# Designs tried in a protein design chat: VHH binders against O-glycoside alpha-1,2-mannosyltransferase homolog 6 (omh6). Part 27

Target 1, 298 residues: O-glycoside alpha-1,2-mannosyltransferase homolog 6 (omh6), of Schizosaccharomyces pombe (q9p4x2)
Amino acid sequence: MYFLILFSSNAELGEVLRTMRSVEDRFNKRFHYPWTFYGMDEFTEYFMSTTSTIASGHCEYGTKGITYTNHLQFILTISYLVHWDLSQVKPLVENNRLYQQRADALAQENLSYVYSPLFHSFQDWVVRSLLYHPQLEYDYVWRIEPGLKLVCEEKKDIFSTFKDSDIVFTNHVCERKHSGIYAMEEAIEEYKILNTQGDFSNIWVYSNNYTYCKYWPFNEILSLKQIRHNQTYTNLINYLLGSGGTYYHRWTESDILSAAFGVLRARANHMESVGFFLNDDVHYCPETIPYTGRCACL
Key: E = the ipSAE of ESMFold2; O = the ipSAE of OpenDDE; V2 = 0.75 times the mean of E and O plus 0.25 times the DockQ between their complexes.

## First folded at step 11 (VHH; framework vhh_enristomig)

Design p1 (from n3 with S31R; at its last look DockQ between E and O 0.03; V2 from the best seeds 0.00; counts 0 for: pae O 9.8 > 2, placed apart)
Fold by ESMFold2, look of step 11:
Structure p1 (fold): chain B 298 residues (1-298), chain A 122 residues (1-122)
Amino acid sequence: as target 1 above (298 residues)
Amino acid sequence: EVQLLESGGGEVQPGGSLRLSCAASGFTFSRYAMSWYRQAPGKQREWVSTITSGGSTYYAESVKGRFTISRDNAKNTLYLQMSSLRAEDTAVYYCAKDFKWRSHDWPKYDYWGQGTLVTVKP
């Protein structure tokens, strides 16, 4: 029903172990929630044995893969997520001059990874996995990045505090809208013509003419129950995935999910009470709201 | 600073072979996917091949079966073994640092090497 998810590679094992120790020591030793790991490469026996030894709950290691999508028609079979042949890669846009021209234009807008089939496929795969991966049939997931450290004692069960929320986030990020974001807004206007449910004027956490704010996904809790089993969510997210915008417009997973949460008026709460560091370049010790845990802030 | 230095280009006959190398520095090489791209005269840059940090490989359809991407994490070096070369493989080949799996600190711009020219003479 509740679980911790960590996206990682075998090369990041040291950071993974440090992250797991801090989360276990500060929180999970009291609750024993399971861990689920995903990566693009098969996890080694060493990775699995060392992480399972540290965990206080059950560990699962997900099937890796990259889903090919067709921009003309969204074709999704669950077998792509579970039984993929990892030797296959087929970027949507090989020998496609329009795709390449779009990538060149996006590069001029100060965007990274605009040419990368791996990046585009990863964004698509993450969103599809949250919707459909058979190992993720739980009510809530806490998404954690390798390099995260909890720095305060978390004596209360964080999941129980937010059980009615669709999303619980720690941060949002605000960026300048690029041409791909305007294209997403246009796609949602087109979706509105056929689908009247939702608040289509309320896409982002905050926005103005040139700036948009979206949920920062590197320490957040998501309701997979809502994402997977509410057809209003799945219909909109699949529409955006099926447009090919992860390839043509360099949409990220947080762009897609944040827009869907905004359109569908997701219940969102800020996780203000949790203290954490991420790779020592994001430092948060919650001094604005009463905090009862023992903290080891710098 | 990220530094990518390609080498191994040159002239070759059709059907011939070349091995490209890319020396990488300024980042933890073993944690990142690495990619090759190419740009022929008068054409746009196109993706050729990617290798993940764990060694999984991906190829453009135009080079499958003829090119092999590999990496040596101990030497921080990316390779592209090219065989059965054709006239349409003539291009400047670029090494690129691809993204780390999941990270909050994506770069503002993509970084490219200076490239190495491969010419398949008629």
Scores: ipSAE 0.649, ipTM 0.867, lowest interface PAE 1.6, mean pLDDT 80
Fold by OpenDDE, look of step 11:
Parts: C-alpha cells; structure tokens; sequence
Structure p1 (fold): chain B 298 residues (1-298), chain A 122 residues (1-122)
C-alpha cells in the first residue's frame, strides 16, 4: 500500500489544503492514494472535515505520541517531547550548559534553528514516527511539505515505478558541512567500531571534504517497509537519535536518514520529473516537460 | 548535462576589484537560484553569496558591502563583483546551482563548478 503523508499542524491548514488540491489535480485524481496527516497535536474536526473533502482517497489522521517530559529545562523551554515508542527513548538533553555551548558554536557557523528546542524535538519526532508509529503501516510514503505545489501534470504512477527496488526516491541537496555534521560522522565512526555487521564504507554517498549531500525531505518517497524491517537501518538511526545529536548538533531528520541510507548503501532514485513550487525562491521545473504544455512553471 | 564554468579569477592587490563569471548550461538558468562559495587554503569551503531566481540577494557577513552578486539570464551567466579585496578573500571561488534557498536556511545546491582562484596579495 502507498499513501501520501503530511507532517503538519492545525495552523497550517491553508497550506495543507493548497498542497492537497495541487497534488490531487495533477496526480492523485488518477490513483486515489490515501492521505495521512501527522502532527504533534491532535487535529481539529474542522481540519479533518475540510481535508477529507479535497482528498480523492480516504484520509487518516495520526494520533499524538506519548509525551516525554524528563528532559532538562532551557531558556527556550520545551513543554514536552512527543515520542511514540518510549522504549527507544533516553533523555536527549542531559547537559544544559553543553547545549548552550554547542548552540552558540553552531550559531557562529550561521546555521538556522540552533536555539530552537522545538525544532530539535520535531526532527526527533519525525524520525521516530517514521520508524515506529503504528498507523504508518504502508509500504511506501510520499512525504510532502505543507505549502508545496505540484506544477506539472503527472500521469505516471510514481509509486509503481519504484516499488520493490529503492528505499528512497527523492531529490538531493548538498550543503556545507557544519560542525554538527562532523559530529555525526564521528558518531558513525564510533558506531562502526561497535557494529561489524553492514557496509559502513561511506558515510555520505555524495560528499567531499567540505560538503555533504542528502535527500530532500520536503518532497520524497520512502520505503517504510524496507526501513522498518531492516535492523541495520533502525539500529543505526536509533543510535544517532539516542546520542542526542538532534539537540547538541542540530541534526535534522534528513541528516539522520540520509546518513543511515548512505552508510548502508541504500538504493535511491530521484524524482526528476516531479516539478514543484514552494515559493519564488524554492521551486523546480523539469527541463523537457514544460514544452509539452503539461507544466505551469514560473 | 549541467555545467558550471567559473572564470575571472586572478591576482589582485589589496583594495582592488575583480569580477567573477560563471557560465551555466544544461538547465534553465533563470529558474534556479545561484550561489558563490569559496575555499581558502587549509580552510573549509564557505558560503559567500546567493541570488534567487526572483533576484533576491544574500551575502555572508564577511563580504557584505564589498561583494555584489548578479545574474544575466539571457546569457545564462552568474557574476560576482568583488571590491575592496582583502588578503582574507584569497580562495578558490565556486559557482553553485542552488536548488533550495529559503529564508533563514543555509543554501542548498546540487551542482557546482571547478572553481576559479582569486589571490589577493601586495
């Protein structure tokens, strides 16, 4: 089974509806894949009612995970950490001073969201939800960021083209390595020493000494079945999550997942035919498709 | 095939000016944000500037007021006008296709060129 998934909140209903309309009109009207919505908070009846009217398939709404509150308090206080499976959770932040010190260091590197405990919590929650949330019992998920619009008519079944072969089908982006990423590399090296099973020949598949390339989480398809049922993947991901790196080193879900996929030589393809628009500065238009009249690009 | 080719590098005295160019091909240039990066000897590659498809410009603090990024979509060319050059500006400068530029985010790209060397010395 395949489905479309949005990690969203009630406050993002407008963006969600626009995204859904776009995806439905340009793709899903032909296939009727179900929508699943996940958020850190429960969705309102209005949210559920309105989104259901747009979807050509059925809509599902994920439940809030278990609240984990046994963490240190910061100036920017986290009220709670959402986690579905507490058996895999340890206190993510054990040293407030270290957190501040690391945040300051990362800020000097001009990274965004370094002082945002909510951001860190969200990253952790997303990864853990993908791994363990019981409502995500689908073979493949298409993660789409609220606000994103498809700009091309897609007549192909995107899911069927990559089923049973690739773990990831997404766009890739390359970024400058920051000290947090070096910390991740170090963590993975430590993991390699402790774990002899698996192919750990590369941390980043598309990297050099100064950059690293990862999958773009804003528009990607993941084979959850393969990820969830592969102990080597889950062990590594849990190791990274358990280190508290999302907090101390500002790791994103994309960093963690991409590192895991890279280290373990996961097969991946890219959605080069999927044109999208988020804003005037963030968009992609296929090179050849627009000439067919099938795209409405900038 | 996406190609980015930097040019315009060379030796210049402190306080001098230099204009770098990046010729782009293999993609619809006007649809993508573009960026400049640089790498000094023994240092990590660092972001210098970005210009979005919409024409918005962003600069690293170290180059603000001295460098100007621009683009000519008709020529598929990215430019970096550098002025008041300092010894610290010595580096290989790289042109990058910036795929995902967002406010308050670090630039993200999927292609860049081979670089052009800028040397600032007396």
Amino acid sequence: as target 1 above (298 residues)
Amino acid sequence: EVQLLESGGGEVQPGGSLRLSCAASGFTFSRYAMSWYRQAPGKQREWVSTITSGGSTYYAESVKGRFTISRDNAKNTLYLQMSSLRAEDTAVYYCAKDFKWRSHDWPKYDYWGQGTLVTVKP
Scores: ipSAE 0.008, ipTM 0.265, lowest interface PAE 9.8, mean pLDDT 77
ESMFold2 (binder alone), look of step 11: mean pLDDT 81; pTM 0.818

Design p2 (from n3 with G54K; at its last look DockQ between E and O 0.02; V2 from the best seeds 0.00; counts 0 for: pae O 14.0 > 2, unsure alone 64.3 < 65, placed apart)
Fold by OpenDDE, look of step 11:
Structure p2 (fold): chain B 298 residues (1-298), chain A 122 residues (1-122)
Amino acid sequence: as target 1 above (298 residues)
Amino acid sequence: EVQLLESGGGEVQPGGSLRLSCAASGFTFSSYAMSWYRQAPGKQREWVSTITSKGSTYYAESVKGRFTISRDNAKNTLYLQMSSLRAEDTAVYYCAKDFKWRSHDWPKYDYWGQGTLVTVKP
């Protein structure tokens, strides 16, 4: 089974609706795949009502609920809510002073969200939800960022082009390296000492000395079933999550997943036919646009 | 006992070069990422550069293209080659042992040297 998923909030309803409309009009009206919405807070009735009316398939809503102001409490709550096995729940951050010190260091590198516990928790929550949430019993998930728009008519079943052997079907994004990334390299190096599976020299794709490339988190299809049932993937991902690096080094879910996929040489395909627009700096238009006339690109 | 000892600081004219060294002991130097920080008078300490155990390098935007971090594992020494120095580079430069990954176990404090003063003035 396939489904579309948005990690979103009530505040993003406008973007969600625009995203859904574009996906429905250009793709899903033909296939009627279900939508699943996940958020840190409960979705309002208005959110559920409005999104349900746009969707051509059924809509499901998952939530994690409680927001805390205390970093440790918030982390514990998120872990509690996303872990199916509650016996494995552990605090991710134990040293607030260290957090601040690391955040300050990262801030000097002009990184975004370095002082956002919510951001860090969200990254952790997303990964853990993908791995362990019992409601995500789908074989494949299409992760779509609120605000993203499909810009081309897609008549092919995108999911059908994604083979069972593939782990990820996505675009790539390259970002400036930062000191948090070295921490992941070191973490992987440590992991290598205890593990022999994987190419530990290939955790990232580097375009140059200052840029690393990872899988695009805003528009990607993941083989959840395959990932969830592969112990080599889950072990590495859990190892990285367990470090607290999302907090101390500002790792994102895409950093973690991409690193794992890279190390383990996950099969990946590019969404070559899927044109999208997020903003003026983040967009893709297929080269076939002039021939098909079915795209509305910038 | 972890020890970090910086050296090589001094006065230099704008546009000049300087090479800092950090002698490390008390831990397996080759297994750790190492970093340089600096603190100007009246300002907060800021990150300058990091080199991983594998040799990957990272730089603050303000020093990219001018500074080069390197290490000699055989000598347990960290280096910072500074070129095209500017007045704003004036600071006490600190060598730091970066965090080593331990699952569910993080260091409670950082290891720093005493620092070495770099003064860029005409």
Scores: ipSAE 0.000, ipTM 0.218, lowest interface PAE 14.0, mean pLDDT 78
Fold by ESMFold2, look of step 11:
Structure p2 (fold): chain B 298 residues (1-298), chain A 122 residues (1-122)
Amino acid sequence: as target 1 above (298 residues)
Amino acid sequence: EVQLLESGGGEVQPGGSLRLSCAASGFTFSSYAMSWYRQAPGKQREWVSTITSKGSTYYAESVKGRFTISRDNAKNTLYLQMSSLRAEDTAVYYCAKDFKWRSHDWPKYDYWGQGTLVTVKP
C-alpha cells in the first residue's frame, strides 16, 4: 500500500494538473498509485473531476466529514477544516501577552509568518493530525508540492527501491538557529532525563552552535508505518507538540519531524536518482552532460 | 515585487462603520490566505482577521460579530468591513499576505502594507 499526496487549493488547479501529468508520465502510469489531495476548503466538483481524469490510480480528497469529538463520547473523529484549526489556536494567540512578546522577538530574528494563526495551525495539524489521519491507510507517503515536475524517466518503482527507509529526502535546508530552536533543544534535553532511548547528541542532520540543518519537506517520502506504529516516535512527537512550541516558538513540522528522526536515528536515504524542477526556483538533475535520454534537464 | 496598499481609514464616531480595502499586486492573490492586523500607538501588533483562498473566515474574539473580512480574487482586493466601532479599535490597520498551503516559497520576512489609520473619536 503506497500513495501519492498533493496539497493544493482549487485556485491552483492548473499547476496541480501540470504536476500530476509530469508524475504520471514519468512514473505513475506504470504503477497506478493512488493520489490523495488535501486543502483548507472543500474541493470543487471541477477540481475533482479534472484531477481524477488525469490520474492513473484512485483519487481521494481530504477535508470531508470526520468531526473531532472529546473522549467522553468514545468516538474520535479528525477533521481537516481550517475553521476548526484556528478555533483551537485562538486562545493561544488572543490576549496572550507571552505569545505576542515571543512573536515580536521572533519577527526581529527574520522569521516569516510569526504572527499567523493559520501558519501555526497548519504546522501543528500536519504533525498532529495529517500524518495520523485514518484516511491515509498507507505505508508510505510521497509528499509532492504543486509546481513540481519530474524530469527523468522512472522505470523502477521508487517506493520499492526505498522500502526500508523512514524518510527518503531530496534536500536538506540549513538555517541559523533562532530562539525557538534553542527552546526545542532545551525541551529535548528535558525529555532525555526520563527517556534515555535515542541519540540525543545528534538531533539535527547537521548543526553547530549557530546553524542547524533539517529535511526539506516539499518532495520527500515518509514511512507512515514507522511513524504511526513506533511508539517511541509518537511519544517524542506528542511531547514536543504538548509544549505549545508550534505557537510560542514558531516550530515548523519540518523542525519537529527532523528532530525526531535525528533522536531516533531514522533510516534516511537520498532520492538521488529522481530529477525534478519546482517552478523556476529549484532544480535537481542526477545526470551531467552528455545526457543519456533518461532525463530532460534543459 | 509584492505590494499591498491599504485604504479606507479615517475618523468615525463610536458605533460607526468603515470599510477598509487592500489592493494587492506582484503575486498570485487567489493562492494565498490574506489577513488584517492592527497596531495601536505604543502597543504591539495584533491579529484581527484571516480569510483563506477559498473564503473561509476567522476573527479575533474582540472583533467577532462586528467586523467582516472578504476578498475579490478577480480584482486582487482584500476588504474589512468594520461596524459598531469602539475606542479600542483605534489603530493603524495592516493588510498582510498570509500563508499559502504547503509552499516551499516561504519568504524571509512577512509582506505588509504601509497601513491605514482608523480613529474612533469620543
Scores: ipSAE 0.365, ipTM 0.752, lowest interface PAE 3.4, mean pLDDT 79
ESMFold2 (binder alone), look of step 11: mean pLDDT 80; pTM 0.810

Design p3 (from n3 with S31K G54S; at its last look DockQ between E and O 0.16; V2 from the best seeds 0.00; counts 0 for: pae O 9.7 > 2, placed apart)
Fold by ESMFold2, look of step 11:
Structure p3 (fold): chain B 298 residues (1-298), chain A 122 residues (1-122)
Amino acid sequence: as target 1 above (298 residues)
Amino acid sequence: EVQLLESGGGEVQPGGSLRLSCAASGFTFSKYAMSWYRQAPGKQREWVSTITSSGSTYYAESVKGRFTISRDNAKNTLYLQMSSLRAEDTAVYYCAKDFKWRSHDWPKYDYWGQGTLVTVKP
């Protein structure tokens, strides 16, 4: 199992350390699971030395621009799995009237970052490449982002409670559908006409005509085994990514992953025992009485 | 409370140069990627360039080799040095606070400056 932290710069090191300290103090000091870090830019020696000092397990640092030049002709797929590079997004956003028209329309729906190549490329990279990264060679990953604070002591190894059929262990959030979400639903309706694998009767955790619920991407445990080896998942993901909807419709990685797990009829366990805050604006406390000596819910 | 104030626009002859500035306040400037966009009258907004918080730079093909994005974190200022200007570069140029890698907790709307007009004479 790996812990995964994403951040946009070395300048956020303080927030990263606070998150790591919380996870280490509340859970990982007993289990020593490794940490894997990813960011837009190369990590400084200071970042790596300070985070590795806090970690109770091995730390690995993902590097943008990793290439396998000598073997590209034989294993071209690896370059897509390892390499994040903003330059690959330019044909989708530069001098593209459809993209610009869609961005203007989405901006009218009060959505941020609709014009940002950086935003769109991050969403695409997570789904297309990050979850297949060779440094993530374990069966499960726990995605943790800066700003997360565990507030309950977790003495049990959370991973020991998983069944072989478990794909995702997380909480969900419900949001109002925007026009891009309706476009995803339409794309999946078109996809299912030619594809008999999967269950398309309910692609969201829950939904009605105006609201949909999806998995939280910032505190979730995912089965990399299922993601990497399930052809029904992989076929749908390739279809959705190939449509360009992360750019034209502002699909996020959580939108795409949640829909794909819905088509799989993924069994999801809620993070019922894991209490946490995120930037003091998001919190979950186990349904047991809060403010016990094991949970500091505020 | 986020403020982005562009300056440095004006009229210039083809082949000329201008330097745009964007004074930023209300956020920790050094932690965010920053971008320039432009919009010609009657046209849609177009991405021009992005600089990451650590200084990596990216450019639209139409401006690559002619424009240089930079930042001064001590002055909380973003710059765009424009050279070899062409009539097609005529537009209002906007400074933008860009995306910080997170999978959640995004602002309700984008943070833009008021813009600065660049006119390249025919």
Scores: ipSAE 0.686, ipTM 0.883, lowest interface PAE 1.4, mean pLDDT 79
Fold by OpenDDE, look of step 11:
Structure p3 (fold): chain B 298 residues (1-298), chain A 122 residues (1-122)
Amino acid sequence: as target 1 above (298 residues)
Amino acid sequence: EVQLLESGGGEVQPGGSLRLSCAASGFTFSKYAMSWYRQAPGKQREWVSTITSSGSTYYAESVKGRFTISRDNAKNTLYLQMSSLRAEDTAVYYCAKDFKWRSHDWPKYDYWGQGTLVTVKP
């Protein structure tokens, strides 16, 4: 089974609706795949009502967020909600002073969200949800960021193009390495010493001393079944999550997942036919490939 | 719709104090971390302070010991108590709401207010 998933909030309803409309009009009206919404908060009736009216398939609304009283409790709560095996739950942030110190260091590098515990928790929550949430019993997930629009008519079943073949079907993005990414690379090197299973020859799609390329989280299809049932993937991901790097080094879900997939040589393909627009700097238009419909690109 | 409205800005002498407020609406205020930013003329917007939903506070080094961030969840209001103000504190101060991750050159926060001007002059 396949489904479309949005990690969103009530505040993003406008973007969600625009995204859904584009996906429905350009693609899903032909296939009626279900939509699943996940967020750090409970969705309003209005959110659920309006999104349901746009969807050609059924809509599901997943994990509901809980207000945290402290970092430790919040992390534990998220783990409780997402991970049914609580034996692996441990605090990710143990030292608030260290957190601030690291955040300050990262801030000097002009990174976004460095002082946002919610951001860090969200990253952790997204990864853990993808790996362990019992409601995500689908074989494949198309992760779409609110605000993203499909710009081409897609008449082919995108899911059928890679079903039972690849772990990742997505684009990639290249970014400047920050000190947190170096820390991740170091963490992975440590992991390699302890774990001999796997091919640890490559962490990123591409990297040098200044730049690293990772899988694009804005528009990607993941084989959850394959990921969830692969102990090598889950072990590495859990190791990274367990290090607290999301908090102390501002790791994102895309950093963690991309690193894991890269290190373990996951097969990944590019969605070459899927034109999309997020903003002036983040967009893709098929130009040299056969397309099945009209495109409205920049 | 999420709304953030800053107030309390004005002119103050060096060494003086000022209290900024940010009225929030359109979301469950108590569940989200809130932050103050400021932008001085000709400079980039810079982080000032953050308070989490649990009440943990963080400050930029430049304002530590002088500024205090707080919140009243019952009133959906964020505060910034500024003391020992300096000329370099002159800026437009912005209230920001934290939540969801966005990649690349995206705003650091989901929503921003319109800002309130603080001018520190002798």
Scores: ipSAE 0.007, ipTM 0.279, lowest interface PAE 9.7, mean pLDDT 78
ESMFold2 (binder alone), look of step 11: mean pLDDT 81; pTM 0.822

Design p4 (from n3 with S103N; at its last look DockQ between E and O 0.28; V2 from the best seeds 0.00; counts 0 for: pae O 5.6 > 2)
Fold by ESMFold2, look of step 11:
Structure p4 (fold): chain B 298 residues (1-298), chain A 122 residues (1-122)
Amino acid sequence: as target 1 above (298 residues)
Amino acid sequence: EVQLLESGGGEVQPGGSLRLSCAASGFTFSSYAMSWYRQAPGKQREWVSTITSGGSTYYAESVKGRFTISRDNAKNTLYLQMSSLRAEDTAVYYCAKDFKWRNHDWPKYDYWGQGTLVTVKP
């Protein structure tokens, strides 16, 4: 089992270390789970030495290069990049009139990053490459982002409460649907028509005509084994990625994964004991009183 | 408040050179990827180049080998060195604060500079 940090820059080391210190102090000093790191650029020696000094478990740093491999033993081959590389995916956005028209339309819907090849490629990379990355050989990953601070003592091993059938432990957020989300819903309805013998459920945790609720991707435990080795997840995810919706419809990786988990009835649970801040703002406190001795949600 | 101020545009003969600058403030410049976009008369906005926070560079095929993106993190400034300019490069050029690998704390909408006009004479 791994803690997973995605960082943008070696220059963000300070924020990475503050997040790691919080997780180590509140939880991992007792359990020594390893950390894995992936970034936009090669790791510096200084980054690696300082993060490994603060970690109580082994640190692994993602390998360089671009590869497409047949890696998984029991499921369909999925294309992936070992490290993020904008050059590999930019043809989908460059000199593409359809993409440009969609980006202009989405910009009118008050969405950020609609023109950004970097944004789109990151969303695609996470789903396609990072979650299927061969270095992530263990069953579970806890996705943590810089800016997160645990605010409760976690004396019990959180991973010991994760059942074999569990796919995701996280919280959810509700957002207003944009035209790209309607396009995802249409694509999934088409998928159901093509797969009439499947047992499908509702797409979202909750939705109405204008709102949908999905899982948080920034403090989230995922079962890599369940995602990688379940052909029904791989088939639906490949279908959605193959449509190009991360580029043409501004789908995020959390949109794709949440929809797949919903449609395929994934067992999803709330992190009831894990209180945390994000950028010094309370996002979840398991205690109704701000201070109880276990948690400091002040 | 995020502010981006482009400069360095102007008129130039075909084959000429220009250097665009973008002064940035209101955010931690060194932690973000930065990009250039352009919009020619009658066309939609298109991506030109990206430089990651760590300095890796990427270019649209139409400008590869002729344009060089760079950044000076100490001065919070993004640059675009343009050479071998062609009439097709005529456009307003925009500096953009690009995506930081985070699934939280996204802006409600993108922040753009005012743009700087580059005109390459026919």
Scores: ipSAE 0.739, ipTM 0.908, lowest interface PAE 1.0, mean pLDDT 80
Fold by OpenDDE, look of step 14:
Structure p4 (fold): chain B 298 residues (1-298), chain A 122 residues (1-122)
Amino acid sequence: as target 1 above (298 residues)
Amino acid sequence: EVQLLESGGGEVQPGGSLRLSCAASGFTFSSYAMSWYRQAPGKQREWVSTITSGGSTYYAESVKGRFTISRDNAKNTLYLQMSSLRAEDTAVYYCAKDFKWRNHDWPKYDYWGQGTLVTVKP
């Protein structure tokens, strides 16, 4: 089973609707895959009613569910996830001084949201949800961020294409390296001392000396079945989460998952047939001529 | 259009108290976390405090126990109650809307106010 997943909140309804319209018009009207809206808070009736009218398939609305904690011998312990509703939140950072110091350092590198408790907790929540949440027991998921638009008419079943090629994730973005990435490499080296499973010879795929490549959480397909059932995957991911990655290093879920996939030599695809637009800095057009063929790229 | 307007800044003696306000408009205020930042002369802007949409609060170590962040959703207003003020608290204080783009290196925050100056001196 395949489904479209959108991590969202009630506040993002406008963007969600625009995204759904785009995805339905360009692709899903042909296949009627279900939508799963996943959030930390319960969705309003208005949210559910409105989104259901746009979707051509079944709509499901998930909640955060059970908090899963698995840290492997590190100083940072995440006792509670912070997102939209945090009225009962316990302290998330064990060492505030160290957090501040690390955040300040990363801020100097122009990394965004280093001081955002919501951001840190969101990253942790997303990773843990993808790995363990019972509502996400699917073979493949297409994670789409609110605000994303598809710019190409896609008549092929993307999920089938990925499955037939045994693709595990979408690796189609290369970003500027920062000190956090090197810290992740060090964390993986430490992990190697404790574990021998996996191919640790190539952690990252690099486009050049200044960039590293990973899957893009704005528009990516993941083989959840394969990932969830691979103990090597989950162990490494949990180790990285437990190393304070989302806080002390500001690792995103994309960084963490991509590192794990890379270490294990998981197969990736760039989704070259799918054009998208999120904003002026985040977009891709598969055609050289923007307004010809099946694509309309701005 | 999102707008943030800080107020309440001024001069105060060491040990004194001051309350800053940030009037927000152009977005559903109650749905977003809000933050205070400050920038001292010759220094970089630094995080001071955050309050989530659910009311959870977080503070920089340097202001913990002295500053209190709060919000009034009915008034679309963010507050920062400052007490036991010190010379090192002198800065322009900025109100910020928390993140929208969760997984991309965007500007630290979507929107900032123009700031309000707080000067702590004898």
Scores: ipSAE 0.018, ipTM 0.341, lowest interface PAE 5.6, mean pLDDT 78
ESMFold2 (binder alone), look of step 11: mean pLDDT 81; pTM 0.817
OpenDDE, look of step 11: ipSAE 0.000; ipTM 0.251
ESMFold2, look of step 14: ipSAE 0.563; ipTM 0.836
ESMFold2 (binder alone), look of step 14: mean pLDDT 80; pTM 0.815

